Miniprotein binders against p81326. Designs and how they scored, part 81

Target 1, 226 residues: p81326
Amino acid sequence: MLHFGGFIMEINHISKILEKEREEYIRNKVEEYLKQGFSKDDAVNKANQSWRTYIGHRIQDVIYNLLKKFLKDSGLKVTTDKALNNRNLPEELDKVKRLIAINYGEYLFLPDADVIVYKVENNDIKIIAIISVKNSFRERRFETTYWKLKLKESPVTSHIKVFLATPDKDNEISYKCPNGKPKKMRIILEYELDGIYFLKEDFEETEKAKHFGKIVEDIIEISKKL
Short names: E, the ipSAE of ESMFold2; O, the ipSAE of OpenDDE; V2, 0.75 times the mean of E and O plus 0.25 times the DockQ between their complexes.

## First folded at step 8 (miniprotein)

Design fV41M (at its last look DockQ between E and O 0.01; V2 from the best seeds 0.00; counts 0 for: pae E 16.8 > 1.5, placed apart)
Fold by ESMFold2-Fast, scan of step 8:
Structure fV41M (fold): chain B 226 residues (1-226), chain A 83 residues (1-83)
Amino acid sequence: as target 1 above (226 residues)
Amino acid sequence: SEEEEKIEELLEKAEELLEEAEELAKKGDYREAILKLWEAMFLLLRALEEAKELGNEELIKEVRELLKEVYELIKEIKKKLEE
């Protein structure tokens, strides 16, 4: 009776929109590179590389907008690390930044928190979760784990849930080995993080590795315990 | 200068937060004490950045001394929470 069925439907609808967006993007980029004098093969390769970068940011925006929409009725607020890097912040966001920042002596850094979920009760801010969004694991597979371990070191941030959201199209962490054993990267990420949410259908679900459609329910449940 | 006055105001606020945190720690309210200390640290690191931009060595030293006190109390409270 809550909006969870609507959430799953919007995920499916957006997936279809992204497929059409991909086709148009690649067509336009191939034309652009051909005009610049690249060969047809090089233009196609460059267009595909450009899409990989674009879709990463696009998925982050999609997840931000979906969570903002579907958590609003539960009194939860959503922001991004990009928003927190602004020089002039409203008081509320300045407090969010302070409560998620990690201390390195004379320096403070934000974790790689593509999406941040928090609540405001009686003018107190509580950070519920941060979500790292990864389209590919090629370059920076354990960054999210590093930030999780750093956040655990401080009483201020140790309660914050750290989630990974990924389509994992290359089956880097959703692959089932013939002997049934997961890959090393999957084992480490699932062990250290509070959850992995897949934007794909074909994977082995566990207590911590779930379909993205379950993230709203999980975040609301966590927020009630704080 | 107006810039120096702003740094002094940040230092005064941080000192007040440190005193509040000390009182909370004496009562065993370690969670609230740490939150006050985290706020003081945040203000002091902002003050440090501004003092460095001004090249004011005296203010830089003052900020660093207060930061040291904040960090020492954070370390103490963390040890008590581990127990």
Scores: ipSAE 0.451, ipTM 0.815, lowest interface PAE 2.7, mean pLDDT 86
Fold by ESMFold2, look of step 9:
Structure fV41M (fold): chain B 226 residues (1-226), chain A 83 residues (1-83)
Amino acid sequence: as target 1 above (226 residues)
Amino acid sequence: SEEEEKIEELLEKAEELLEEAEELAKKGDYREAILKLWEAMFLLLRALEEAKELGNEELIKEVRELLKEVYELIKEIKKKLEE
């Protein structure tokens, strides 16, 4: 992606762009599961579950690459929890890993972060934000809020902004009061997190709930305060 | 040992940063104080890891005590900033 306008168009069409891969993916996976001895119905169910996991990881990869590209000129660096779980970490990433660790007494554990934004000044590392990417809310609906609350408990991590990025294809959190009734999940997520960024246009916008295209500006503004 | 001296140097630097942060807080320079305390916290977490790798229980205790002191001061200053 060479310009911000193309970034916005690609973000709005992520599910459409990835859907062109879906039919081939499902066909190949059904064949694989049938060869393993699963019934036709089980193979189809497993293939669809596999697709949902796959598309979630693909969305995360797109977000990582876009943030890395558009934050680079502002002196901001981007990594992932997958990269931080590698055994042989460069010193810089080892410091990032330790600086986002959650304290459970004498044990320090890495939160389940998807994308991490940080800066380096005079060999000091400052973590700016963590972006959790969720394609659906079938499981672990409030895991992101749990990690925000844990990060708030330690002075080393309490400054870190925790954002949720989602296409929210099934409209599980797109509106606060659909049909006049408060949607608990949307209200709690918006209250507890520092921001929700939608990978689509059809959602209720608030000061914390925005289109994903705003995230770059927001991160840069936050980094200037740190 | 040389390893213990390295940890003690981290503790000394963290104590210096804590003293600087306390002076800044007395002047009302809370943002600057917090920055110093974040740096101290980073050094102390590194010192704790190294002390645990050595199995030196006395150093572990010393690092934890200083971590608690730094943490409590950060909490106090943050309350003043939010007021």
Scores: ipSAE 0.000, ipTM 0.148, lowest interface PAE 16.8, mean pLDDT 80
Fold by OpenDDE base, look of step 9:
Structure fV41M (fold): chain B 226 residues (1-226), chain A 83 residues (1-83)
Amino acid sequence: as target 1 above (226 residues)
Amino acid sequence: SEEEEKIEELLEKAEELLEEAEELAKKGDYREAILKLWEAMFLLLRALEEAKELGNEELIKEVRELLKEVYELIKEIKKKLEE
């Protein structure tokens, strides 16, 4: 049985491919920051921070494009929170925006939704899933969990699946109990979220922790039940 | 059946993507090649699920064969990226 796990393993190279650009990117950014009057050390630090942001967006874009393409044939649509921030939204996206909004009394706010998967049936929009893309967990480790919990609080949004997609380059959540010590972050994220999808091979697979290659299948399956 | 036709369409699209990926790889555009291969993979995974739902062993076999091809191509590209 060709374990689907081995085939899915190669998205692991997306991160590597994108990282090949790092040296050039850092060099250029360091030069830019030096020209702005920063010290060498500050320039390097800023360049590294810029790279983290940049690579995060690149990974997000890749995931978005992949999902958009793969889900198209299933009749599913994909958008992003960025697309929803426009003042002049098409009716469809305006509905999507409203259907993922979280109620804070006088205010409605959108969850962090790097990728939003939805379907349109008989002019009705059903939100299927929100995918949060995280390259690293240095900051805001449980933000995705927070949004999942908030979405659960409303009957309008409680059905929305929240997934985390990550290459987990630093192995922050790849294993639950490495060396017998529980990794709190992995355990909590796996417990609270509907799934974690790894863009890597070296991780502890569970019912909720899967390779990214399974995300399309899972989304399609969920869509059939809504 | 209509369902079988849909699976075949997915297979055809996956094959097209595989061919595109091979061409891209030949040109040294490994990044785009890998993206195409992942696209193909997702289509094939969908096709596999649908074929399983139908219980069509022939289609299941065909999908698995294509998945193997995609996998092998990814491996080849990976080797080139590591050189």
Scores: ipSAE 0.020, ipTM 0.370, lowest interface PAE 5.3, mean pLDDT 86
ESMFold2 (binder alone), look of step 9: mean pLDDT 86; pTM 0.841

Design fY30F
Fold by ESMFold2-Fast, scan of step 8:
Structure fY30F (fold): chain B 226 residues (1-226), chain A 83 residues (1-83)
Amino acid sequence: as target 1 above (226 residues)
Amino acid sequence: SEEEEKIEELLEKAEELLEEAEELAKKGDFREAILKLWEAVFLLLRALEEAKELGNEELIKEVRELLKEVYELIKEIKKKLEE
């Protein structure tokens, strides 16, 4: 139980660090663009665009490091799809890649697996969960859902839990319609995925849509049933 | 060539995996059979990419023929798991 309290405390601490990091990042990028000859307005606009790209990768790294740290004592291992795209894979990661890859005839593609949780028992690998990290939902609104449906089609991958983790700062999947109904995107994502974990405070929590602080406990429970 | 020998080694390993999977399927060990077949697919797709890079039409054909056999057995096992 103290493990999960520590996890929530570290999430809160990192949120404050990210806020301060944003202020410093924007300040430094504005100075950088001004030195390159951009106007003040253009420099500010470009700095904000740069931050949006940066924070996407930063949130992925934060989630990876948090899960790696807090799942270790439960015998669970964590990797990324970026690691799996390396040319020289260790045997263990090559097996992980094979066990999550989706077949399209003569081609293999990795799902949108920003973070991958697996275990090694008796020199055998079992994939527990794939976490897709989305900072915004633009044109690829149902990409995570597509990968979930594809994974369900194969006996090799059908047991794998597919989660979405998102700050949803623009309220794209946490805002309600005027009639109080959840947005269509929220309904579909929650129905098809195994869970949605929000890195924000205000949203309608359900059995499958939860605060990010609950993800470690949920993954450990899933692993015990496998 | 050394490159062609490596492709042949991948083909031989995939053939071994297919034979193992066939025996496992006969015993009703469908989960283990499908994992062996999936490993064979992974090796064969690597062999196919390398054969295409070499422009070796005979190896490309041989890899595709073995892939077809592997995919057919995967399809059969999936149907039996659904039954």
Scores: ipSAE 0.340, ipTM 0.760, lowest interface PAE 3.6, mean pLDDT 85

Design fY30W
Fold by ESMFold2-Fast, scan of step 8:
Structure fY30W (fold): chain B 226 residues (1-226), chain A 83 residues (1-83)
Amino acid sequence: as target 1 above (226 residues)
Amino acid sequence: SEEEEKIEELLEKAEELLEEAEELAKKGDWREAILKLWEAVFLLLRALEEAKELGNEELIKEVRELLKEVYELIKEIKKKLEE
């Protein structure tokens, strides 16, 4: 039996660090905008907009580092699509890139794979999962779903699990309509994707929509079947 | 040129992968064959981009001809895997 109490404890610790980081970031950005001559209201609004962009990248980095740390002892490796977006790659990462790339005629593109989990056995690479990290859903609602469907078209990539990780702070996919029905976006994402992992406490948990604290144990179980 | 030599090296490696994939396909090792072919596609599309940057029409043609052969075998293998 594996215990994931340490992972949950680390998530709680990082949550507190991010809250403090937000306070410092907003304070500094408000001061910066005020020095530029913006009104107090405009400075606060601009600082909050800047934070929304910053936290998106920050959450990706947090998830990458958490998964790298907690999957290592299970023989699993973690990388990012950002790391793969380079012509000069180590042999192992070049193979990872090839095994997730999607063909568009004379072009190859990487899916939106903010975090990639793979294993190496006898110099053979197996991609376990890709995780798309979304801080908000506004203009990019079904982007992760598009990449899931494209990956399913190829025998090279059809086995790869596609997960969404999100704080869903604006309750865009964790909200229930007054009649008890989930929103259309939640229904479609949960149907098409292999799982949704929420970085929040208050939501309706299902077999495919879970607390982020369960992602490590789920990935390890998937890897045992490959 | 040195750039043209690098493109020829990519073409040679892709040809070797195609030959290896053909042998794997003859043995019914469809999964391994398609992985080799996918590697060949990856190399050939990099070669095509570089040949286009050089404006070398003969290299562009050569890359496209080999890509056609690789894609035809991929199509055949996909059909076998779906059966």
Scores: ipSAE 0.313, ipTM 0.755, lowest interface PAE 3.9, mean pLDDT 86

Design fY71F
Fold by ESMFold2-Fast, scan of step 8:
Structure fY71F (fold): chain B 226 residues (1-226), chain A 83 residues (1-83)
Amino acid sequence: as target 1 above (226 residues)
Amino acid sequence: SEEEEKIEELLEKAEELLEEAEELAKKGDYREAILKLWEAVFLLLRALEEAKELGNEELIKEVRELLKEVFELIKEIKKKLEE
């Protein structure tokens, strides 16, 4: 196996680490809330809510580090929307920020670009893909879709691939027609986005809905097509 | 002021980008022209925000006039690409 096999191995290893982190995090947070005077039920609910926020950021950071490591040898660079929101940007990142920004009259906003993949050729920057990381879909169901549609409207950004990466633990988008009933969210996200990458084993695989282990290979292939 | 000088520098850079884009468009390099114009839009919107914070109505007007020229050229190039 080339480095794609190594990537899959690291995903499996990190998955085990994250499960152990979850158990320890929840245990500690429940104890903390109990000490603050919350009931057992409230402490558990607050600990679970805290974990959902924590794991969202944690998964985003993991994905950033994995992609940075495994895309490096292919001449691809990785950054984050957090990095682009710094006041003092290096010239290269300032150019990246401009090339993903969306125009709303007298305003410019960045899309929901948790992770951004780009390349530098002859001192010219080309954005390859942006990856939106979603741990849950409760209140932000079609936010990634909105940004995809806006990016398509501009010749500057229309070529940028927009991907969703998610563990989808609640099985909200894992299947198109579970029990014969169409899942609107899965169907629309798959239709409008360039890909959905699952950080789980159990889901319906299609040409655009894949295990996260395929993302490095797909991004490298896209980058070679100009 | 130093803040007004920075805004004028952004305006000057945007003017240069507009001129580069016009020359690229004359050659039929529409994609490259739009990239230059988009960079000008980014600089001008930054200049506009800073001019608004200063409350300098003359600079706000100047930025908006240049923005209008940039947006009109983008519109014209997009129409040529559709043809």
Scores: ipSAE 0.206, ipTM 0.681, lowest interface PAE 4.7, mean pLDDT 86

Design fY71L
Fold by ESMFold2-Fast, scan of step 8:
Structure fY71L (fold): chain B 226 residues (1-226), chain A 83 residues (1-83)
Amino acid sequence: as target 1 above (226 residues)
Amino acid sequence: SEEEEKIEELLEKAEELLEEAEELAKKGDYREAILKLWEAVFLLLRALEEAKELGNEELIKEVRELLKEVLELIKEIKKKLEE
């Protein structure tokens, strides 16, 4: 199928755009901080810290738009947890929210679902997957596994695949046993989640840990079984 | 009041969904039964929020009682699916 090749080409194109965007962002932020009276070293450090925050949000938007574009022809629809937190939801999204929400007594919460993939068939909605997007693993490393385990507790949500998507630039979960030492975070995340998709080339590939370029094919295959 | 009528309408819809779910469960359609019950939970949580804003303690109690009934049936059906 030619659209899978198109997806990989689009990922490569966006990767190059993000590299240029990073260079311009850092250059502009360094100039800004220098004008504020910071030293050259401090300006560079602050610019890099600012980029790390910016790219986190940017990657979420990129993944949402890529999946929306490349899943549309397969009859699959994409939304976000931010969209579902709107007070005035159309009927379709209200049903999506209802089918993915987790109950805590008198409260109903959405899982950490940066991107949600679902299908509509004969007026019935089936949630296929949720994708958590992580740029770094310093804080809340196992929050995605918590939501996976909660979703497994209900027959309504137990079929939903929970994926992690990450550039993992700091190599925090890229390998299970670098230098012979087990990385608990990588091992636990791969064990509990349905898949990890890397937005990078250098990582230890397994049946569950793959390049992001495989995610469209995997989601389509899962949807056919539902 | 109009606000109380809206809450009563949500309660009636939740009761309908509960009855549909009970019939589906009798037929062994457990997954469909649970989908109806989750719909009832969502409606009841909306009704509870509205009843609390209204300060109507009798409606709050009525919503909570039906919610407990719905959640208990979900628990029972889950046990049957796990076996």
Scores: ipSAE 0.070, ipTM 0.562, lowest interface PAE 6.6, mean pLDDT 85

Design fY71R
Fold by ESMFold2-Fast, scan of step 8:
Structure fY71R (fold): chain B 226 residues (1-226), chain A 83 residues (1-83)
Amino acid sequence: as target 1 above (226 residues)
Amino acid sequence: SEEEEKIEELLEKAEELLEEAEELAKKGDYREAILKLWEAVFLLLRALEEAKELGNEELIKEVRELLKEVRELIKEIKKKLEE
């Protein structure tokens, strides 16, 4: 099932749910802003801005739950950087936090790891991959590359794969040279990161830029080499 | 005190890792030694954050002293690996 059908089917089902959820969310937010005295045009614009923020977190949750479900049978575990920022961590998550944290003198910071995949073997933890989830590429578009480069500097974290997952609805990184002009952001992200997984059908596929439906099998393959 | 005990546990684990790394370095296993030392650094940085939140100056000082020792050994081993 992991290799063929089930994961892709669930992605397609969730995509339809998210589209319906968007229509309902926008409608409710427009009504809310109209009641606050905004004009129709302003209410629509504000509702769309609100949706962009909402869907970013929603997609992170969806990806987390999908990966948790579909990696479980391969003995892989999934957590989030939000979970790791809790003060009272179980021993296992505390070890995960230590194995991905980056030091800056007397300060410790976690990378932008919306989703973290790891395995436990004989009480030893191996971090397999971190996944940054981006709905849009406003400012801080290279944040994920910064964390990748920092992780490469330490022998503890240099093996960790850093992936980007994105619907890229605005076509900001879907193609390397749209209209014959190089897209710096797509080119740099593909060069520096270990992979880009698109939650959309139309994009330029390469060895490192794939449909999100490939992510489970890729992660499982990577984990077998560790 | 329970929070202080957790910090002390982190210090003990870091000290154990430092001793393991010193033995590995004596055997010429520099890469394995540096992996142990980096694990110690991350444990100590977490201990430092928690000691600062508690305002326990004694624990802050102990963590900083051990962190300095670990970082110095990392620097020495890294130089040997690059050469």
Scores: ipSAE 0.013, ipTM 0.472, lowest interface PAE 8.2, mean pLDDT 84

Design fY71W
Fold by ESMFold2-Fast, scan of step 8:
Structure fY71W (fold): chain B 226 residues (1-226), chain A 83 residues (1-83)
Amino acid sequence: as target 1 above (226 residues)
Amino acid sequence: SEEEEKIEELLEKAEELLEEAEELAKKGDYREAILKLWEAVFLLLRALEEAKELGNEELIKEVRELLKEVWELIKEIKKKLEE
């Protein structure tokens, strides 16, 4: 009954915009580093490092806006951990913060919840899913699985789905070894998490590892069961 | 002070939530009871942070005593839910 072709078209359009944005960003950063006296090879390397930082924030924002737009008609609401770290929170977001927070003695911390999906029914809030957005896995290889395991320990948060969304342009978790076996990190992430959504075409789909175009449909189906 | 009064208000709200949770637990409404207790934890940890910033040792002690009561009830209810 719900047609998701519009969502897939929007993803494809944004992917093309991001590729063009990357070309301009790299070109400008290479020129900047060359003017600072770096060699051509060093300038290119530094420009690529700078892009990795930039695109991390950019992709998070894109995913937030896409999910907000395409979940709205299903009565689902979307926020970010950045919004929840505000000192002056509306009552609704204060409740969301409470329902996703993890306790460590005298301290409370939010999980790595770049995007949060929830619903409001009869003034009660139910958290549907959190989405961790990663453009690289080098520095924080199992951080998302740590948060998933912590959330499972509490009856307040154990129902919350934990998803990973990634372009995985460096093929860190979408690559298969020549023997057909996935890499260890992919195996662990897919086993522990509720789903992995790739913002790329070239990978083998499984029940839990899917194209990002399927995330809206999956979230709506989960919300109906809560 | 105004800040101390605010902390006392958080403590009062947390005590009300604890009482509501105890009644819910008696009725076997363990999931609702846990949600009320979790709200109390959230308020009490905010009160604790503010009491520490003020350096008010009496309020810090009062908050910690109430937190202990809340956590003990959470522990008991969690065992009931795990069965």
Scores: ipSAE 0.328, ipTM 0.757, lowest interface PAE 3.7, mean pLDDT 86

## First folded at step 9 (miniprotein)

Design B30 (at its last look DockQ between E and O 0.01; V2 from the best seeds 0.00; counts 0 for: pae E 21.8 > 1.5, placed apart)
Fold by OpenDDE base, look of step 9:
Structure B30 (fold): chain B 226 residues (1-226), chain A 83 residues (1-83)
Amino acid sequence: as target 1 above (226 residues)
Amino acid sequence: SEEEKKIERLLLKARELLYEAEELAKKGDYEEAIKKLEEAVKLLEEALKIAKELGNEELIEYVEWLLAEVKLLIERIKWKLEE
């Protein structure tokens, strides 16, 4: 059992641990792209882009596994949007998929839902929370906010909490007003989302911006009110 | 433990293969994507075996889930190839 202290330490260093693999990963990818006929500059750029995607998935996987582990005892279940993209879903996951779908008139689409937390009571499924995992905010900075707003538009999904989990490696949203200048992204994300959870220690804590270690407790508390 | 480290290495490699497969699939290289995924399956099956030997239920569940996801992805790509 990773003692709560060990868990926090691992979470705080996830980015650092994963970054140790970067040099080797980049080297291998550059070599691969060079073999494919790309220029050195293109190969490097593509390798870096590949790394950003790769590390994002790794962080997502870690968060998924952690949530799954720590929520298990509470009877809560965890899945991912990736798992829901299957044509042959178990009945339970098919229901989950339907319960997070956003109505666009003739079409239903899923929000970006890196991690989905739900409970099963009396054969009924209740979606508790969606956790979006972001390593960096270079692109689509408010995508999670968009999905939160869309989920609010339906009585079917309006209760679903939307959280952002991030190591915020580049300190894009760790502080609201560093050097007296407001960080628009931090302010908006904190305002629109139900919570931001940091996989690091160096951030400005608020009511909505907390260490990732608090997410389990918060989810459990929310689950009791649904 | 050394066995846990082995599982971690296997999982890491499997994830790399998954990523590569996804990128290949996005480019339309479905056959090569499937090969990568099949390799990932082998690695995950080995990881699962070790996890079971260790009696680590959490790792077992995780690896089983990931294995299922990879297998489903293979089937999805195969369906696209038949379409």
Scores: ipSAE 0.005, ipTM 0.224, lowest interface PAE 10.3, mean pLDDT 86
Fold by ESMFold2, look of step 9:
Structure B30 (fold): chain B 226 residues (1-226), chain A 83 residues (1-83)
Amino acid sequence: as target 1 above (226 residues)
Amino acid sequence: SEEEKKIERLLLKARELLYEAEELAKKGDYEEAIKKLEEAVKLLEEALKIAKELGNEELIEYVEWLLAEVKLLIERIKWKLEE
């Protein structure tokens, strides 16, 4: 049985490992799109967009399964945004969905949360944390901080921890002051969020910016205080 | 090519050294772990040189990334030695 630390060595390189698969993936997808009648240029563009989505989903799935495995013995349960958007939710998941919803007057919307950690105590559900999984910060750079701010506005959601998990392969937020220049995105994300967990070795560690391997221990400790 | 196979052998050996260094560090043998990592750096520098001679941009980026990670790991273990 592989201990958690051994999985962390592999997951710290997951983005790079998956990148080695990129050329074969792109070639296969281009062939699929060409068979559908797209031009070569359109097929290539669609294949690259498909790769971006695929690698993001792949990393999210790995994180979900790892957290589910290592949190279950602590009485903690894990679900995903994808699971909460399924039809005919079980009562437990329907309650999770309602507990994280944000009120916009007549409308209720879910935060864009990839992974949700909660506990069940005698039929009562308490949301512990939501985890946003981002491979890149090209778009929606501060979406996670927006949802943290909205969750803080209500006493029923203000306790929910908001974490960011990222391989940050392009070093967009890995350091606060690369080359002596403050990196605005890293500084704002670290200030607003409850934690940033890096799926790589090379980044500036702080009280809130940690190796991903620390996330299980942190979640368990938080759950004991709630 | 023969050069590409040489890079593969260098990368495989560097990976082996990284795993050995991890095990040594877990046992508290920090000096020996650093020695293994420094050996890996030398192998990665050789691989990088060959990748640059081939003009293989993807391989250059990969080896440069690995090299940076190993050097940072060496510094982290040196910090543990000073404790």
Scores: ipSAE 0.000, ipTM 0.087, lowest interface PAE 21.8, mean pLDDT 79
ESMFold2 (binder alone), look of step 9: mean pLDDT 86; pTM 0.841

